# Ledger of designs, part 3: miniprotein binders against Probable L-asparaginase (ansA)

Target 1, 322 residues: Probable L-asparaginase (ansA), of Deinococcus radiodurans (q9rrx9)
Amino acid sequence: MPASLPRLALIHTGGTIASRPSPDGRGLTPQTPPALPGLEGVQVSEHQPFNLPSPHVTPAHMQQLAHLIEQLAGGHDAVVVTHGTDTLEETAFFLHLCLPAGLPVVLTGSMRHAEEVSWDGPGNLLDAAQVALCPQTAGRGPLVVFGGDIFDARTVTKVHTSAVDAFGGYPGPIGRIDRTAAGPQVHYFARPEPRPTFRPVTLERRVEILYAYAGWQGEGYAGALERADGLVIAALGTGNLPPELLPLIAATDKPVVLATRTHAGPILPVYGYAGGGATLVEAGAIPASFLNAHKARLLLLVLLNLGASREDIRRVFTQGVF

## First folded at step 8 (miniprotein)

Design B2 (from XB with M27W)
Fold by ESMFold2-Fast, scan of step 8:
Structure B2 (fold): chain B 322 residues (1-322), chain A 80 residues (1-80)
Amino acid sequence: as target 1 above (322 residues)
Amino acid sequence: SKVTIELRVDSPEEARKILWEILYLAWKYGAEVEFYIRNGKVTFTIEVNDPEEAERIAEEIKKLAEELGLKVEVEVREKE
């Protein structure tokens, strides 16, 4: 009925937004989850599948969260997730891969805790709820709302360790929310983008990340390849590695995805020297497009757990079908 | 109104052979794709806004399956 109140599911997973100084002097610890402030005329259901600092969140927790959101989809108009900021971008991207875009899902958190003079938690939570309930949000998949900016799950990243406006990424936000005397104003700069939904049953297959540095000769590669079903390498510049990696990559049937340690920009296999991106791709390496290393890891993890072939994985990454 | 294309494949092994082509077609047409496994069979569900696009996608899927030597069932249903 048009006259029914909107239904919001509020899911708490932990982080600084739920943290306070511990009475035992151990610093900040998870406490009671925050209540949704200043939002009237909305039916709210609350859920807490786990309560963890975000460095303790694993892909298994992300899958648990995705399953909960799917269960809530039939009874709610929107979902807000409170999450610790350190791995929030990874959880957001996992949800992007594993949830259909039909139910608005917004993730948020805070950089300051409840006892700080200018706690950003209530403002971010209110903004996230208002964005999630905004009709223009429908069809956009999981979004991150922080400091009034609205971010796409594929590109959002934490760009600062301690700033209150800690989230960014290139090309930047896809929208904003402002609180005005006339009420909240939501403005989107981009159209919703179509995408597939991936539904792995298990996450048994493993993916490791290796970080390239000046003077690296492939130390750690063999051990990682023995343990994992696929690898991501945070390579140099547009996707370049030392010459020692070329025969190693050529010798494996396991997928090796080239991401970059560079702050922004795509992998471009343009260099033809030994270890240059063109030689690595010819040897079987898979360029990660615009995805940073940890998001490329999650995509590869999902694809491997679906039983995707190396050629299927290459196609998804190179055609941007995610 | 929304239209749903349902593709059924006899096994996960056979589904893997066409998975990425189905995902590419869905992306090309701005469609959402889900898949699930029941009783050893894999079902892909593709949702589009245009009935004519749904019929084109269904025909492209049938041709692709024939080229790959796969036995598939394809159905187009208008979502109520």
Scores: ipSAE 0.000, ipTM 0.307, lowest interface PAE 14.5, mean pLDDT 85

Design B9 (from XB with I37L R38T)
Fold by ESMFold2-Fast, scan of step 8:
Structure B9 (fold): chain B 322 residues (1-322), chain A 80 residues (1-80)
Amino acid sequence: as target 1 above (322 residues)
Amino acid sequence: SKVTIELRVDSPEEARKILWEILYLAMKYGAEVEFYLTNGKVTFTIEVNDPEEAERIAEEIKKLAEELGLKVEVEVREKE
């Protein structure tokens, strides 16, 4: 009898979804992976490459996860990853950059642990699995499913520290899943987009983030530049910095990417005063498009480890080819 | 059936010059791209579903390499 059931790989990486109160009363610790609910007609394989709180997840772990997903691709129709919520958006974006289109990959987690009355883990896991197995998901790259919303890896961000509906981002979800009497219904508001795949062998190159604030005059810049192969600056507004940064950026051959500390919107190099975005880009700074600082960091990290030139890096960021 | 385009370049420095053009081309055609470094040579592998698209991609790669002054070997083969 040939197997015709959908094949789902369930990959556990840790987080609150797998956490329970510590026996000694010292907060939450990883205990057991969550069970996949309500999918009787699905063949499931389970994997656990690591089991970490998401603040402990590094790009090396993200690359390990990407390698595992590629190993599983030939034997599975979809992948669901359970992950802690604090860096889930970074892992999702890393996978977006490094995984080819084709095999649906959905990341999820929970804000509440298993011992809480309204644990969101099983519902998010069920939604993620159903989205991943939905034919309309094909070609969409890695997605984040949380609270019934489906998010694009490039724009999803954790917008609240403790709310059960913790994920958002501008322009918001690209789709939604609803549970109905007729079964799950998946609706997408955007078409699948083709994208390149970036495949660094090593992640030895270093990228640091600097955060601009009122009164910052470039403190920490020199030290970061000495340690790192590239920098991301979370700048002000549409990409503006104090005038002290202009000659510093002009003097380095290392890539300096301008992101913004603003919650939403692209870098727009429109201001011509000393340190304004237009002057910084003219001096060699690279606008991050719509990417927040930590996603811009991951893209720059991947590009540097591919041996991309400053000009190649500028093209990828400015043309939004990711 | 799937078709694979393999591009071989003699050095990482030369591969870097064409890498971003290949990535942009892959985006245009919705294609998957991989690269490997072996004994100082770089191989790019591009996988598409349409044999006619594979031929167009191979021709665009050859033209890009010629414009950049790079010597490349391009092969198109059917996968399964």
Scores: ipSAE 0.000, ipTM 0.242, lowest interface PAE 16.5, mean pLDDT 84

Design C13 (from XC with W22L)
Fold by ESMFold2-Fast, scan of step 8:
Structure C13 (fold): chain B 322 residues (1-322), chain A 80 residues (1-80)
Amino acid sequence: as target 1 above (322 residues)
Amino acid sequence: SEEKYRLTIEVEDSPEALREILEVLRKYGVEILEFYVERKGDKAIITIEVEVEDEEQLEKLLEELKKLPGVLEVERIEEE
């Protein structure tokens, strides 16, 4: 049943939104988490499972966050997470894979710190809270709210190093929030989509990413394969690699997932030259559909830690839900 | 000192047969210059251009490929 007053859990994990200049001039360091801006008629609980710059956030921290959100689900109507922007898309996607249907979850952050003119933190945080509590948000899985845009966890990516509107992705936002004289207005451009969810207990299995470049002959592949339980390769274009990778991929029983270093579009196994996507998939490579390399890594990590077979992994990547 | 040769391999159309062929090429340290697969019903025809040290290494490679399960025929393409 709906509570008489909405209950919002605010979870702080760190990032620029909580950062202040160091008094010794060493740049920005994590400080006090931001307070939620005034939101009338909402009961707020605050939590801080960790306080890290987002380059220090690991999948273990993402799992800790997922467990906290599940624990909060029985007592809250929505969750907002403040997070550093550099790995925010990875945390959002991990939650997309691991959180059961039910509680609305919105992630946000800021590009500017609290002492900068036009700090974007309070506005992003307020927008995130209003989106999370909006009835239309139900069933959409974890979302990212930034600069008034609402993004889904599958496609959101940080597209700029320093712009205040740093988040994008293809096809772009699934919705928007605008502040009007009549109050906040939330508009969704897409319907909620059903999604599979996964519940790994441990994350001890390892996945590494290799990045293809002009002239790459598979340097680093053997070492990565020895250390890891699976690999993701950020391949060229629609999923193409140099010919040297074809026999290497054919020789391993470990899953090798093809993603692309291209900014948008799916893996399409259409090229039949040695190392072309069709030859790699025939040799046993798994196409990542439209997932970028680091999101494909998280999906593979989760599936391997569930003990999924290579056949199960291929099916999940190719069933068209990502 | 390396020589180029074109091979045609007819196989049962299965990922396993393709994988075993590529593993043999890897084992022999052969550089693959071209790899093309054409499906014909329940069979696949693989055309490979490889670089090997000499004809003796090529003959040994052809014999090992012929021994693989799912390989139906292996033929060297002679050019004139």
Scores: ipSAE 0.000, ipTM 0.171, lowest interface PAE 17.9, mean pLDDT 84

Design C14 (from XC with L18W W22Y)
Fold by ESMFold2-Fast, scan of step 8:
Structure C14 (fold): chain B 322 residues (1-322), chain A 80 residues (1-80)
Amino acid sequence: as target 1 above (322 residues)
Amino acid sequence: SEEKYRLTIEVEDSPEAWREIYEVLRKYGVEILEFYVERKGDKAIITIEVEVEDEEQLEKLLEELKKLPGVLEVERIEEE
């Protein structure tokens, strides 16, 4: 192939987009990726490091994917990853933390199977490839492209169980791709932001998540703290918990990160009642900034496996340097 | 558990050719652990890691794949 043609790596990890019913009706088999109409003059290589439903994807698989992308970086101008939608946002955020922003990486998937009416797979894959190859995408790090919207890995969330337009998050997409008679048009609403890269060798350290609810008094906290090296609590509102949690958090040297069960918005340590965010942060809790609980878990997991100090972990989370 | 082998299959780059290959692999109960595809004009080279019961089953699989009209060449990659 001529060296002047752009080079795209397609990496398949599984999910609905990469599945078809077996000929005898006894389940699903892997399928070849859909053809990429409109990508004439692009050199494509295809890879499948694993083929799993996304609920079976673990941080170890995410790290395997990151290593593959780094190996492909020298020979390719862009990467597209197809992934199941249930944990796609977690894989995207892990890649955001572990890969430099220089190589364009776009994740996508589908909500419908190839044999369902109005299969969204080929359209999402074509959009993802065109976004990845767009010069304006350079420097933005891993992105999620779905239904014509372009999302930041730090904020994208699956917001619906079955809608074709399943991905959202606050403040919403950072860009969009439209198909026109003149070809694809990519428009970004936000500027690229510089960020560090984290490169853990091992992922042996454990992080668990606890979910606060009306009437919760810290049930499960002691057991989770005994098993894990760090905790994330999906707290109430801007980062508030019942008063029982205040002395528990004050007593531990392990990092406890406060996220929120609220759909959007940052942790704000503004309430001074016992268990209010201000009292918890004063006791040593670490605010998750705008990260949801499962993304805060991945950041904490990566930092602990780098051997980061509690002070460094606090700085990364509170200053938003990720 | 099962034995692992790496295969290279040169095939016509068509949905029909890949479908035929997949049907043979499933018929033999073969698990595909990973694959890499390199597209070259109207052809593709598929490198796959497969899990099969034994070397006798592998030989039967290779013979069946070679009979497919869309398959141009099938080779086993020797391990060190």
Scores: ipSAE 0.000, ipTM 0.240, lowest interface PAE 18.4, mean pLDDT 84

Design C17 (from XC with P15R)
Fold by ESMFold2-Fast, scan of step 8:
Structure C17 (fold): chain B 322 residues (1-322), chain A 80 residues (1-80)
Amino acid sequence: as target 1 above (322 residues)
Amino acid sequence: SEEKYRLTIEVEDSREALREIWEVLRKYGVEILEFYVERKGDKAIITIEVEVEDEEQLEKLLEELKKLPGVLEVERIEEE
């Protein structure tokens, strides 16, 4: 078969990368999406399913984006998504769960708007496009590219409110892109990992997050459990809570997932005091593996909307195959 | 006048058993100082350190724990 030019779908969803100051002085508002700079010999199509600040992006929008990407897959070699940075990691993880790894998908954004000195938008966008089209990107699923770093959707998180290099997560990037006189150089520090794809039809089931703090006795638990079909608790350390949570977790048939408010590391159910991780898991709590609370929420949301049993949910989380 | 005692409770590996044990301990005003769970096949062994007023309260607590469904055995760990 004859060689064709690479085909890139560029999908704009909003955020600071497309924002400019409001004439009324009320801060930044969504504006025209950025142009794709310096990408010769590539056929580009552009799409805008929505244009929102990322705090307004919901799982329903993430699913809309996933459906668009699936529709574009037959006509494109790679996809780049521009997105606001505040929930970018959640959208990336949702896409990771719901899309097969075969089509390269890269999410990016910017910390500075177009009128600021050293706007990071064009550089991040160019890097994202070059990473998406790089052959070594195949099989890795959705990735986040920011400040020259390449991040896995499962571990990437926004670690700073205002730094231009705002994305991180433990263990950090899985690769990097550098611009050289010979062109872009992409290298990966890790191999692609096989994973299942989850495809919920609806997202009507609800999941809420509760945040543990010193002195918390389970305030808000009963109300959240009444509203939601499952809960995530951002617990202390390796997955520990006050003793009041032990009988509450034991009494419910709804899944309760233990994540941690700690910035990095897995849930380890090792403590045997009342409310310690070992006692909570014995009571029926499900450890979140390495996922932070909001990513654990998205995995639980997807599994509940697939009609997964509590035992299926436990197996997916504890085996870490997602 | 409060005394510390260490107990082992063998249970079915069940959320229900843990909830019921906790409710009994709370009903008797027992302060839990340590709570350790070990899985043994389809069963669990719970080791707890409790603070009670006297041995009479401890004996009543042990009797109440033995009545719970899913509790297979309750033993006091002797000091060595």
Scores: ipSAE 0.000, ipTM 0.394, lowest interface PAE 13.2, mean pLDDT 85

Design C18 (from XC with P15W)
Fold by ESMFold2-Fast, scan of step 8:
Structure C18 (fold): chain B 322 residues (1-322), chain A 80 residues (1-80)
Amino acid sequence: as target 1 above (322 residues)
Amino acid sequence: SEEKYRLTIEVEDSWEALREIWEVLRKYGVEILEFYVERKGDKAIITIEVEVEDEEQLEKLLEELKKLPGVLEVERIEEE
């Protein structure tokens, strides 16, 4: 028979989805990944570039994963990545920046391990594979599928420490998958949009994050600026900081990106008091648009490692060209 | 300097056999660059690209893989 079956690359990077209680009763240990239930008639290739709990995943690992996905692109119709949930949103966003939108890439994981009642691993994995193989997914770039919801890599975030529906983000999912008697049904609420691809060769440049709090006067800023090539500050509200930060930001040629510690909404440089967002942007600060601090860090890291100028960095962030 | 090798392993189609192969690869500290599984009835064919320290480590790895209960055949793919 000359019919070509769909070709799926399944890439395992670690996390709770692959974990089971150890035979000696001491915590959880990595195990064989779950089978792909309900994917009869799909040709599956399996890959494991690393096997780490997600707090141990670094941008270098994310780049290794991106290179593997590029190698697999010519031989596969879709890619599914299983990943630990703690940094899954960062890996998804890194892949969004570094991969062309042509090959469907879906990341997933689980909140419960295989021995727990109502283990979410097999369901999330099946949903992810079916979303990845759905023709409507083409052109959307990397997506996160969790609990039947489909999330955009730019906005998805882990919003709960332990809930099975741990992923969210504002405005929420861009689509959903439902299992019906007629088979899986995928519905998207938004159209795919064209985006650039950023391809750094090295990741030697460093970016640190500072977190603003009531009473913060810039403690840690000078030390971070000495070590790093760029900074992200998780600022207050729409992008406001105390007045002490204004002269510090004005005095550096290194990029300082303003994100917010607020759960949702973009940076808006509207306040004109000393340390208000408008004064910080006038001093040279770069608003992160709608990106949270750790995603803004990854975008800044990628741009710095491409040798982008301060003007290029500002343009990418402010025009949403990512 | 590290050397890359491609291996083909024919196994009984069971997760136990696949798990044992992963455990052997990890115990020998090899870097796994590719791992493809093709299921064919009651059997699976695994194609692996690994990076090893030297030829001697590869020979020991192949010998250990051949000892696994679920492994039917192990072959090194030569560039000819």
Scores: ipSAE 0.000, ipTM 0.102, lowest interface PAE 23.0, mean pLDDT 83

Design C19 (from XC with R19L)
Fold by ESMFold2-Fast, scan of step 8:
Structure C19 (fold): chain B 322 residues (1-322), chain A 80 residues (1-80)
Amino acid sequence: as target 1 above (322 residues)
Amino acid sequence: SEEKYRLTIEVEDSPEALLEIWEVLRKYGVEILEFYVERKGDKAIITIEVEVEDEEQLEKLLEELKKLPGVLEVERIEEE
């Protein structure tokens, strides 16, 4: 095979795109991996490091996937990963942190299984392959392609439990792919940006998430802090908590990252009442920038397993260099 | 032909322990009916109820689980 032909690595990890109805009628189970739909002039290699529903995917699986992608990079021009949709955004962000920005990696999945009318799997897989092989994709790092939209791994979020267009996030997609009579057309709305690559050897350090609610006074904080090496708190609005959390955060040497349970927008430490974001940051809390809680958890997990200092962790989060 | 067994696995408190145990269960094609994790200090105790084809498959499964680096003890729960 001539070296001039594009080489695509297709990696299957499971999810609805690979699921089939169980013979006993007990819903959907992982089955045969999906085949790449017709794509002229591309050499495809296929890999299956695991075959799991995405709720069963762990950071250790994400690291296994990152290692496989690095091994395949020297022999391939692009990588497509099929993944279950429930934790796809977390795997995409982990790969964003751990793989070089210049490597074309696209993740996709489906909301409908193969035996449903209007199965979205083949269309999403074809779109993902075409985006991954597009020259304009170079330098953007791992991306999510779903329903013709192209999303940045740092901001993409599953926004609906069952809609076929389940993926979104603020500020929304960074590009689109359209199928035309002249072939596929990829359009990006933003420039690629340079970013560091993080390379943890192990993931033994632990990070837990706590969710703030009306009336929460820090229940579960002490137990989580004892078990974990760092914490993420999904706080209220721009990064506000009840006053009880202020002395708790001030008393620990472990990193506490302040994220928000709000759908979109960055942490802004502007409120000066006891428990307001400004007081929490002054006490040592680290604002998560624009990352949601589960992505902030993955960044903190990676940094802790690199042996990063609390000051290095603060710098990465606050400067948004990831 | 299929039989149900309860297993208790004591592991060092490591994020990778569940992945290693899951990979072994997946290799043997066993159905997992219950999976419960209790953390006790520097250790975790995992209680699993599995459905296997026969007692020979169970014995092979137990030997593979015992070989995992993070596993300290694997016990078959026969009765209360």
Scores: ipSAE 0.000, ipTM 0.086, lowest interface PAE 21.1, mean pLDDT 84

Design C20 (from XC with L33Y)
Fold by ESMFold2-Fast, scan of step 8:
Structure C20 (fold): chain B 322 residues (1-322), chain A 80 residues (1-80)
Amino acid sequence: as target 1 above (322 residues)
Amino acid sequence: SEEKYRLTIEVEDSPEALREIWEVLRKYGVEIYEFYVERKGDKAIITIEVEVEDEEQLEKLLEELKKLPGVLEVERIEEE
């Protein structure tokens, strides 16, 4: 009978969920991982490949985490990752790109630490574990569970610096988990979509992000392009830039991906003035589809490290097959 | 050369007792990639693989773990 119980891998990576006030009063530092509450009848293995505040997490750490998850897949029915909230959406998206969709992987964290009133850690962790073990979760790829909401890795974004319900994004959650007298209830609002898996060996190729602002004329573009193998520009509105960027983008063979500094919505190359999205795409710029700048950066990073051509990169972004 | 050892820790199933175990493991610089926790009533059994510099460091680690208030038993597992 014990051998038929569900098997859950819990991976601790750090963040506020494991943080405590320093004895010297110098803020919060990563410490002990939280215990899993209320999972009677589940076989749990726990792992800690690193313990970092999420601003210190790099794509190399994300790749280390992906390799660990692949090693655990043969012995487990589901995986939960505890992670700091500041870059959780980037780690979730990297895992989405690099792991098969069939393995249930759920990331969570907390906005409050263990010594604060109404610490959200245990509730988020329990919800994440129950979602990960839910049969309806299979095939959806890595998900983020926070405050009872279930988010897709491609669209989830931290939308508030301090609110307990800090995660959102457009179009919002793809599901919810509710705690009822009959037990946990998981509801999905969307069906899983098939996607490819990308498997870079190294992450040596570099990608930088540039941020457009009123009055920007391409300052920093040349230096970034010299250092990097590809660029992402957080452009204006549906993907528009000043006219100075048009000849710069036309002159480079390196991929330049157009994302938007706008909160929500896809890149649409509809404007024909000099620097408008249509002129930039004609000059060779690649629209990021619905991805925000930092997620577009991770996709471009992965594709460049696979040796993808500019046209292969364009195809992946424009067809939304990721 | 560093060596790997498997340990079993029987502990009170409380957040405080589990936290104290993790603090001791962190103090000794052990990087934990896999461990198994089995919960049985008011206690938990932790099976863990640790990599330590030498057997002397392992003995010090075991001694500190045994001194924790919530820890009931600590054993080194020897198997092929």
Scores: ipSAE 0.000, ipTM 0.197, lowest interface PAE 18.5, mean pLDDT 83

Design C21 (from XC with L33W E34T)
Fold by ESMFold2-Fast, scan of step 8:
Structure C21 (fold): chain B 322 residues (1-322), chain A 80 residues (1-80)
Amino acid sequence: as target 1 above (322 residues)
Amino acid sequence: SEEKYRLTIEVEDSPEALREIWEVLRKYGVEIWTFYVERKGDKAIITIEVEVEDEEQLEKLLEELKKLPGVLEVERIEEE
């Protein structure tokens, strides 16, 4: 008996890749899932759990998507998800936390819709499907494929509002796919990394983000702490805040995670003045490692909804095991 | 109560044919449980599992699908 054809699940969630101009002239509305371009010799199943602009995607939708992927895992060799670009990095990271690394999962989208000149949707879809089905992709968990670059879910971010090559992040892509006369060529720059899987049943616990700025004295902190079960602060530089935050952070038993508003680099507890990163960590703040604020929020959200203790949360963030 | 039906659609293998089928399913408010595509040369076989209110809605859906350019055949698979 000859070998079976590879089985790909294509999951549509919406975004510009599925959008057309509104009939009433009011911007773009999601209408039609994108067709899978020119991929022969593959068995494709298509699914649409929701069809939303990505600003409307919530962690509850991300969990719904994770459950669908788990249901499809036994019948498929790979999964491709089409998603709007504005929150794609958050969905990718949520899936990274909540899915085992074994099944290849690739997220993609487009910056231009089907009616625009040089629509990037079909190329990104073909690249995503070929990456997902590539044997070298196994064990890497959810990846983002965009403009021929392959990105790790933990570090990928949308770095431009309108550029066709809108995705980046530090340290940048972990691989590439190129189309050649001999067929697709996938190249990875690093080996797959082992990671745990987190499986929250509920997402009822809440996490809010506060953004530090020059002259901020902790305005909004008390209200956010009252509403939320944990906080993320996009701090200054390597994790520094004004001195007013030191006693506030020391006084709460709720987890407060320090991320940075800086584009790249980890939180480093190096400064010992009041409000400096070293004093804040000593007072109980949790460094976010290299995660940006919104990804640190998703990790904290998942851990709180698992009933993780403050010590467990600190260990996960500090050891970078996620 | 709603009933589930399995359909097979043979189409010319084009992105447009798949897109048009998906649009018709959404237009009729059909709840789609599975959507499976098998490519065979210049043709594709689409197997879908849909939930509809009644036989009348199913017949209207089948009629609309048969009108699409690039659709060659539409069949309802009976439950075992």
Scores: ipSAE 0.000, ipTM 0.164, lowest interface PAE 19.7, mean pLDDT 83

